# VH-VL binders against Uncharacterized protein mtre-1 (mtre-1): the designs that were tried, part 6

Target 1, 142 residues: Uncharacterized protein mtre-1 (mtre-1), of Caenorhabditis elegans (q09347)
Amino acid sequence: YHQYRELKCSTPTNSIRGGPDRAECHLVLKAEELETGRPVPTGLGCWQEDHDGEEREYCDIVCPKSHTVFISYIDQGHRACFNFITYQVEKRNDEHVLWRSGKCLNSTVNYRIGCKFDDPFETQFKSDNEIFAHLRARARRV

## First folded at step 24 (VH-VL; from y5 with heavy chain D33E G53S)

Design k4
Fold by OpenDDE, fold request of step 27:
Structure k4 (fold): chain C 142 residues (1-142), chain A 123 residues (1-123), chain B 107 residues (1-107)
Amino acid sequence: as target 1 above (142 residues)
Amino acid sequence: EVQLVESGGDLVQPGGSLRLSCAASGFTFSDYEMNWVRQAPGKGLEWVSFISSYGSYIYYADSVKGRFTISRDNAKKSLYLQMTSLRAEDTAVYYCARESYDFGTDSYAFDIWGQGTLVTVSS
Amino acid sequence: EIVMTQSPATLSVSPGERATLSCRASQSVSSYLAWYQQKPGQAPRRLIYGASTRATGIPARFSGSGSGTEFTLTISSLQSEDFAIYYCQQHYNWPFTFGGGTKVEIK
């Protein structure tokens, strides 16, 4: 079983290589990679953390209990995000998150992420509203 | 081994249309942003258009905006430029150029160029 | 747009002599400045990127310097194969723009 996620991050000025403005990210839930998907309400699901003195922004990609998570696609206006350097997908307990740092925080970038499951994803949540509630409980963007 | 090869250049009348192609080889095409750059006979270089790795982000020079369309097919390792409403001033050798990024210096450049294809717009 | 101005338009230099080419940006482009060499009938070739980093395979006699709005390409000792047109180009913001070029010709 599989699901896809799209994490779209953009600055108010659509900065391509960073800048003074922080990018705002929002998640799109997809059953298939190329479908339009269902957008998650803005302002939830992402939070700030410090990692060894470096600021990171983490976003829940809503792939709980996934045994395989991969980035199938990344596009950006001009390259400012680099895997394992200024962004990465990591597993935290049963959940997966994508963090960004450095100039990637202030840049326009679009991720497409695939998640594989042992059981249908639809069995983990009763509705999208439950997913949204989950994200709100986890973290809310200030 | 890394190579870009343009094709499609031709003689067309003003108002006509033409589609250019650029075939990439020797590298992972989808890892790179691609550009079109043109050069009128005896003149300098002019940036025409940019397309990101998967086509989500596209930029055009004002001189071609609304008339030219850049696109890519990563499966075919090909870059395209659909030109419409062609004008005499569009006459030029059109180059496809790969854009590289160096993380250490946080800088960019067109590191690979095709041989170019000539587009002539004349009545 | 950011206007790139190169000077001089033509530079006549003898083989073995030093050539200094200037490139000015109408706004700061930080270090997002590249230099290209173009010989007759050929496509441009990348020489310098990041204002001062020499590309792979480029001879040490080529060097770039500057930041912000003023940039310089220097050829310490001109060789016969160096006579060509040189272009600067900014990658700082859209639209990307090239300078008008400097033709380095033999004196």
Scores: ipSAE 0.051, ipTM 0.722, lowest interface PAE 3.4, mean pLDDT 92
Fold by ESMFold2, fold request of step 27:
Structure k4 (fold): chain C 142 residues (1-142), chain A 123 residues (1-123), chain B 107 residues (1-107)
Amino acid sequence: as target 1 above (142 residues)
Amino acid sequence: EVQLVESGGDLVQPGGSLRLSCAASGFTFSDYEMNWVRQAPGKGLEWVSFISSYGSYIYYADSVKGRFTISRDNAKKSLYLQMTSLRAEDTAVYYCARESYDFGTDSYAFDIWGQGTLVTVSS
Amino acid sequence: EIVMTQSPATLSVSPGERATLSCRASQSVSSYLAWYQQKPGQAPRRLIYGASTRATGIPARFSGSGSGTEFTLTISSLQSEDFAIYYCQQHYNWPFTFGGGTKVEIK
């Protein structure tokens, strides 16, 4: 069973290079690879953590219990996002998150993501309201 | 050999349409953002349009917004500029340019330019 | 839009002498500045990127400096092949504007 995501991050100028403005990200939920998808409100399901002295912004990509998550491509207006250096998909228990760091935090970028599941995605969330509630609960962690 | 080759420049009447093409060779086209730059006869360089590696981000100079459409076909290693409602002031040599990024210095430039194709808009 | 202003418009210099070209941005562009050389009938070629880094194959007599709003291209000992038009360009924000150019010509 397959689900698809886009994570779209943009700065106010959409092409800023090395500027001070943090990008804001929103997730797009897709049941099929080529559909328009359903947008999640900007910033919902994203938070910041320090990792060994490095600031990271994590975004839940809503692929819980997925056994395989992959980025099919990255399309960016600022080439500061490098896999395993300034961004990565990371598994946390049953969930997958995408983190960004360094200059990638200030980069306009689009990630196209695929997720593979053992069970239909609908068995985990019956509606977008349940997805949004899950994402709001993520933001409350200390 | 890394090359960009523009084509499609012609003499057209005001209000007319023209499609420019830029063929890339010798490098992985889908790794690069691409730009159009024009130069009117005897004048300086003017940035026209930008397209990201997979087309998610497209920008235009104010002088061409609503009249020009940039696109790319990564499978064909080709960049396009569809021009409509052409005006005398669009008369220029049109260059396609590859945008390079240097990670070590976090800096950009147009490192590869085509030879240019001349568009003349005149009755 | 970030306006890039080059001065002078024309610079007359004797061979072997120093040429200094100025480029000013209407707002900070950090170090996101490139310099190009263009000879008649040719496409521009990249000289400098990141305000101060010479591109591969560019002679050491070319040097760039500056950051923020003020930038300089210096040719320390002008050669016969250096008489051309030079453009600066900011890569900070779209539109990725060019300066008006400085024509370097033989005195």
Scores: ipSAE 0.184, ipTM 0.741, lowest interface PAE 5.3, mean pLDDT 88
Fold by ESMFold2, look of step 24:
Structure k4 (fold): chain C 142 residues (1-142), chain A 123 residues (1-123), chain B 107 residues (1-107)
Amino acid sequence: as target 1 above (142 residues)
Amino acid sequence: EVQLVESGGDLVQPGGSLRLSCAASGFTFSDYEMNWVRQAPGKGLEWVSFISSYGSYIYYADSVKGRFTISRDNAKKSLYLQMTSLRAEDTAVYYCARESYDFGTDSYAFDIWGQGTLVTVSS
Amino acid sequence: EIVMTQSPATLSVSPGERATLSCRASQSVSSYLAWYQQKPGQAPRRLIYGASTRATGIPARFSGSGSGTEFTLTISSLQSEDFAIYYCQQHYNWPFTFGGGTKVEIK
């Protein structure tokens, strides 16, 4: 069973390269690859951590218990996002997160992500409200 | 061999339409942002349009906005420029250009250019 | 729109001499500045990117400097093949504007 995600990150003036403004990200939930999708509120499910002296922003991509997560493509207004260097999808327990670092934090970028599950995704969350509640509870815990 | 080859330049009347193509070979086309640049006879270079590697970000020079449409087909490794409502001022050699990025220096340039295709708009 | 102004429009230089080309931006472009060489009947050729980094295969006599709004291309000992038109271009913000060009010609 497949689910799809877009993680869309934009700076306020998305046309300026190398600017000081942080990009803000929102996730788009898709059951089918080509649908418009359902947006998650900007910033919800994202947080910052220090990783060996480097700031990272992590975003939950809502693919819990997925056995396979892949990035179909990355489409950029700013070229500072590189896999394994300034971003990566990482598995934490049964959850998958995408982190960004360095100049990628200040870059306009769109990630297109696929997730494969053993069971239909709807068995985990019955509605978008459950997804949003999960993401809000994560913010309170973290 | 890394190469860009433009085609589709022609003589057209004012108000006419024309579609330019740019065929890419020797590199992974979908990894690169692409641009059109034009040069009127005896004049300097003018940036025309930009398209990101998968088309999420598209920008135009004000002089062509609303009249020109940039597009790409990554499966065919091709870049396009659909031109409409052509004016005498659009007479130029049109180049497609690949934008390179160097991560170590955080720097951009157009590193690969085609040899250009001539568009002449004349009554 | 960021206006790029090159000066002089024409630079007459003897072979073996130093040529200095100026490029000024109407607002800061940080170091997002590239230089190109164009010979008659040919497409432009990348020389410098990041204001000062020489592209692979470009002779050491070409050097770039500057940041913000003022940039310079220097050809330390002009060779016969260096007589061409040189353009600067900013990559900071769309539109990615070019300067008007400096024609370097034999004195």
Scores: ipSAE 0.496, ipTM 0.845, lowest interface PAE 2.3, mean pLDDT 90
Fold by OpenDDE, fold request of step 27:
Structure k4 (fold): chain C 142 residues (1-142), chain A 123 residues (1-123), chain B 107 residues (1-107)
Amino acid sequence: as target 1 above (142 residues)
Amino acid sequence: EVQLVESGGDLVQPGGSLRLSCAASGFTFSDYEMNWVRQAPGKGLEWVSFISSYGSYIYYADSVKGRFTISRDNAKKSLYLQMTSLRAEDTAVYYCARESYDFGTDSYAFDIWGQGTLVTVSS
Amino acid sequence: EIVMTQSPATLSVSPGERATLSCRASQSVSSYLAWYQQKPGQAPRRLIYGASTRATGIPARFSGSGSGTEFTLTISSLQSEDFAIYYCQQHYNWPFTFGGGTKVEIK
């Protein structure tokens, strides 16, 4: 079983390439990679966290209990995001998150992420609203 | 050898359409953002359009917005510029340019240029 | 848009002399500034990126400096092959913009 996610990050003006403004990301839930998908409401699922003195922004990609997570592509308006350097997908407990740091936090970037599951993803959540509630609750814990 | 080769330049009447192509070779095309830059006869350089590696991000100069369409085919290692509603002021040599990024300095530049293709818009 | 202003429009110098070219941005572009050289009938060639980093293969006599709104390209000792038009360009904000160019000609 598989699902796809699209994480779209953009700066407020979306015009300044290397400016000081932080990009805001939002997640799109997809059953198939190239479908339009279902957007997660803005402001959910991402949070800031300090990691060894470096600021990171973490985003839940909503792939809990996935045994395989992969990035199918990355596209950038400001090519400041490099895997393992200024971004990475990590597993935290049974969840998967994507963190960004450094200049990647100020970049416009679009991720497509694939997640593989042992069980259908639809069995993990009753509805998208439940997913949104989950993401909302997680943001509050930060 | 890394190179870009433009083609498609021609003489067209005002209001006409033209499609330019840029063939890339010697590098992984999808790893680079691509741009069109034009230069009117005896004038300076003018940025025309930008397209990211997979087309998620596209930008145009105001002078061509709504009339020109940039696109790319990574499988064919090709960049395109569809021009419509051409005007006399669109007359120029059109260059395709590869944009390089340096992580250390967080900076950009057009590091590879094609030879250019001439577009002439005249009655 | 960010307006890039180059001065002078034409710079007449003798071979072996120092050439100093100015590029000013209407607003800060940080260090997202590149310099290009263009000779007649040729495509532009990248000289400097990041305001001060020489591109591969560019002679040491070329140097770039500056940040924010004021930038300078310096040719320490002008060679015969250096007579050309030089353009600065910002990659900081859309739309990308070039300066009007400085023509370096033989005095």
Scores: ipSAE 0.799, ipTM 0.932, lowest interface PAE 0.7, mean pLDDT 95
Fold by ESMFold2, fold request of step 27:
Structure k4 (fold): chain C 142 residues (1-142), chain A 123 residues (1-123), chain B 107 residues (1-107)
Amino acid sequence: as target 1 above (142 residues)
Amino acid sequence: EVQLVESGGDLVQPGGSLRLSCAASGFTFSDYEMNWVRQAPGKGLEWVSFISSYGSYIYYADSVKGRFTISRDNAKKSLYLQMTSLRAEDTAVYYCARESYDFGTDSYAFDIWGQGTLVTVSS
Amino acid sequence: EIVMTQSPATLSVSPGERATLSCRASQSVSSYLAWYQQKPGQAPRRLIYGASTRATGIPARFSGSGSGTEFTLTISSLQSEDFAIYYCQQHYNWPFTFGGGTKVEIK
């Protein structure tokens, strides 16, 4: 079973490279690779943590219990995001998150992500409202 | 060998339309953002348009906004510029340019340029 | 938009001498500045990026300096092949504007 995601991150003034403002991200949920998808509210499911003195922003990509998660590509207006250096998908228990760091935090970027599951995704969330509630609950744990 | 080759430049009437193409070879086209730059005869360089590696981010100079459309086909390793409502001031050599990025310095440049294609807008 | 102003418009220099080209931005572009060389009938060639980093294959006589709003390209010992037009370009904020160019001529 396959699901797809886009994580879309943009700065307030997307024309400025290397500017001081953090990008805000929103997730787009897709059952099929090429569909338009269903947007998650901007900022929902994202939070910040310190990792060995480096600030990171983590976003839940809503692929719980997925056995395979991959980034098919990234598309950058600002070129500071590099896999394994300033961003990466990380597994946390049964969940997957994408983190960004350094100048990638201030970059306009679109991540295209695929998730493969053993069971249909709808067995975990019956509606998008349940997904949003899950993401709101995560934000409260900061 | 890394190359960019523009084509499609022609003589057109004001108000007319023209489509420019840029064929890439010798590198992974989908890894790079692409730009169009133009140079009117005897004049300096003018940035025209930008497109990100997969087309999510597209920017235009104010002088061409609403009249020109940049696009790319990564499978064909090709960049395009669809021009409409052409004006005399659009007369120029049009270059496609590959954008490079250096992570260590967080800096950009156009590292590979085509040889250009001439567009002439004349009554 | 960020206006890039180059001076002088024309610079007459004898071979073997130093050429100094100036580029000023209407607002800070940090170090997001590139320099290009263009010879008649040819496409531009990248010389410098990040204001001061020489591109691979560019002779050591070319050097760039500056940050913020004021930038300089220096050719320390002008060779016959260096007579060309030089452009600066900012990559900080779209539109990614070029300067008007400095033509370097044989004195």
Scores: ipSAE 0.483, ipTM 0.843, lowest interface PAE 2.4, mean pLDDT 90

Design k4
Fold by OpenDDE, look of step 24:
Structure k4 (fold): chain C 142 residues (1-142), chain A 123 residues (1-123), chain B 107 residues (1-107)
Amino acid sequence: as target 1 above (142 residues)
Amino acid sequence: EVQLVESGGDLVQPGGSLRLSCAASGFTFSDYEMNWVRQAPGKGLEWVSFISSYGSYIYYADSVKGRFTISRDNAKKSLYLQMTSLRAEDTAVYYCARESYDFGTDSYAFDIWGQGTLVTVSS
Amino acid sequence: EIVMTQSPATLSVSPGERATLSCRASQSVSSYLAWYQQKPGQAPRRLIYGASTRATGIPARFSGSGSGTEFTLTISSLQSEDFAIYYCQQHYNWPFTFGGGTKVEIK
């Protein structure tokens, strides 16, 4: 079973490289890779952490219990976002998050992420509202 | 060998249209942002247009906004420039240029250029 | 737009001599400055990026310096193959802009 996510991070000026403005990210839930998808409400799912003195912004990509998570493509990633350097997908417990750091935090970038599951994703949550509640709760824990 | 090859340059009348192509080889095309740069005969270089890796972000010089359309086909490793409402001042050699980013120095440059293709707009 | 101004427009230098080319930006471009060399009938070639980093394959006699608004390309000892037009270009902000170029010609 597959699910797809888009993480759309944008600065006010749509700057594709690091600048003075922090990018805001929005997650889109997709059942199919190329569908429009269902947007997660603004402000949900992302939080900031300090990692060894470096600021990171983490975003829950809502692929819990996924056995395989992959980035199908990254747009503008080569301008300021490099895998394993200024961004990465990590597994934390049974959840998956994408963090950004450095100049990637202040750049416009779009990720398309695929998640594979052993069971239908729809069985993990009763509704999108439950997903949103989950994301809100997570943000509060940080 | 990393290479860019432009084609499509021609003689066209003012108001006409022309589509340029740039074929990339020797590298992963989708990993790079691409640009068009032009040079009028005997003149300097002028940036024309930028397109991100998957086309999500596009920028144009004011001189060509509304008339030119940049696009790419990553499957075909090709960059395109659709030109419309051509003017005499659009006469130039058009280069496709790969833009590289060096993370270590946090800097950019056009590191690979095609040989260019000549567009002549004349009545 | 950020205006890039190169000076001089033409620089006459004898072989073996030092050539100094200037590039000025109307506003800071940090180190997002590249230098290109163009010979007649050829496409431009990248020489320097990040204001001071020499591209692969570029002879050591070429060097770039500066940051912010003032930049310099130096050819320590001009060789016969170095006679060309040199352009600076900023990658700091849209639209990307080139300097007008400096023609390095034989004295």
Scores: ipSAE 0.018, ipTM 0.647, lowest interface PAE 7.4, mean pLDDT 92

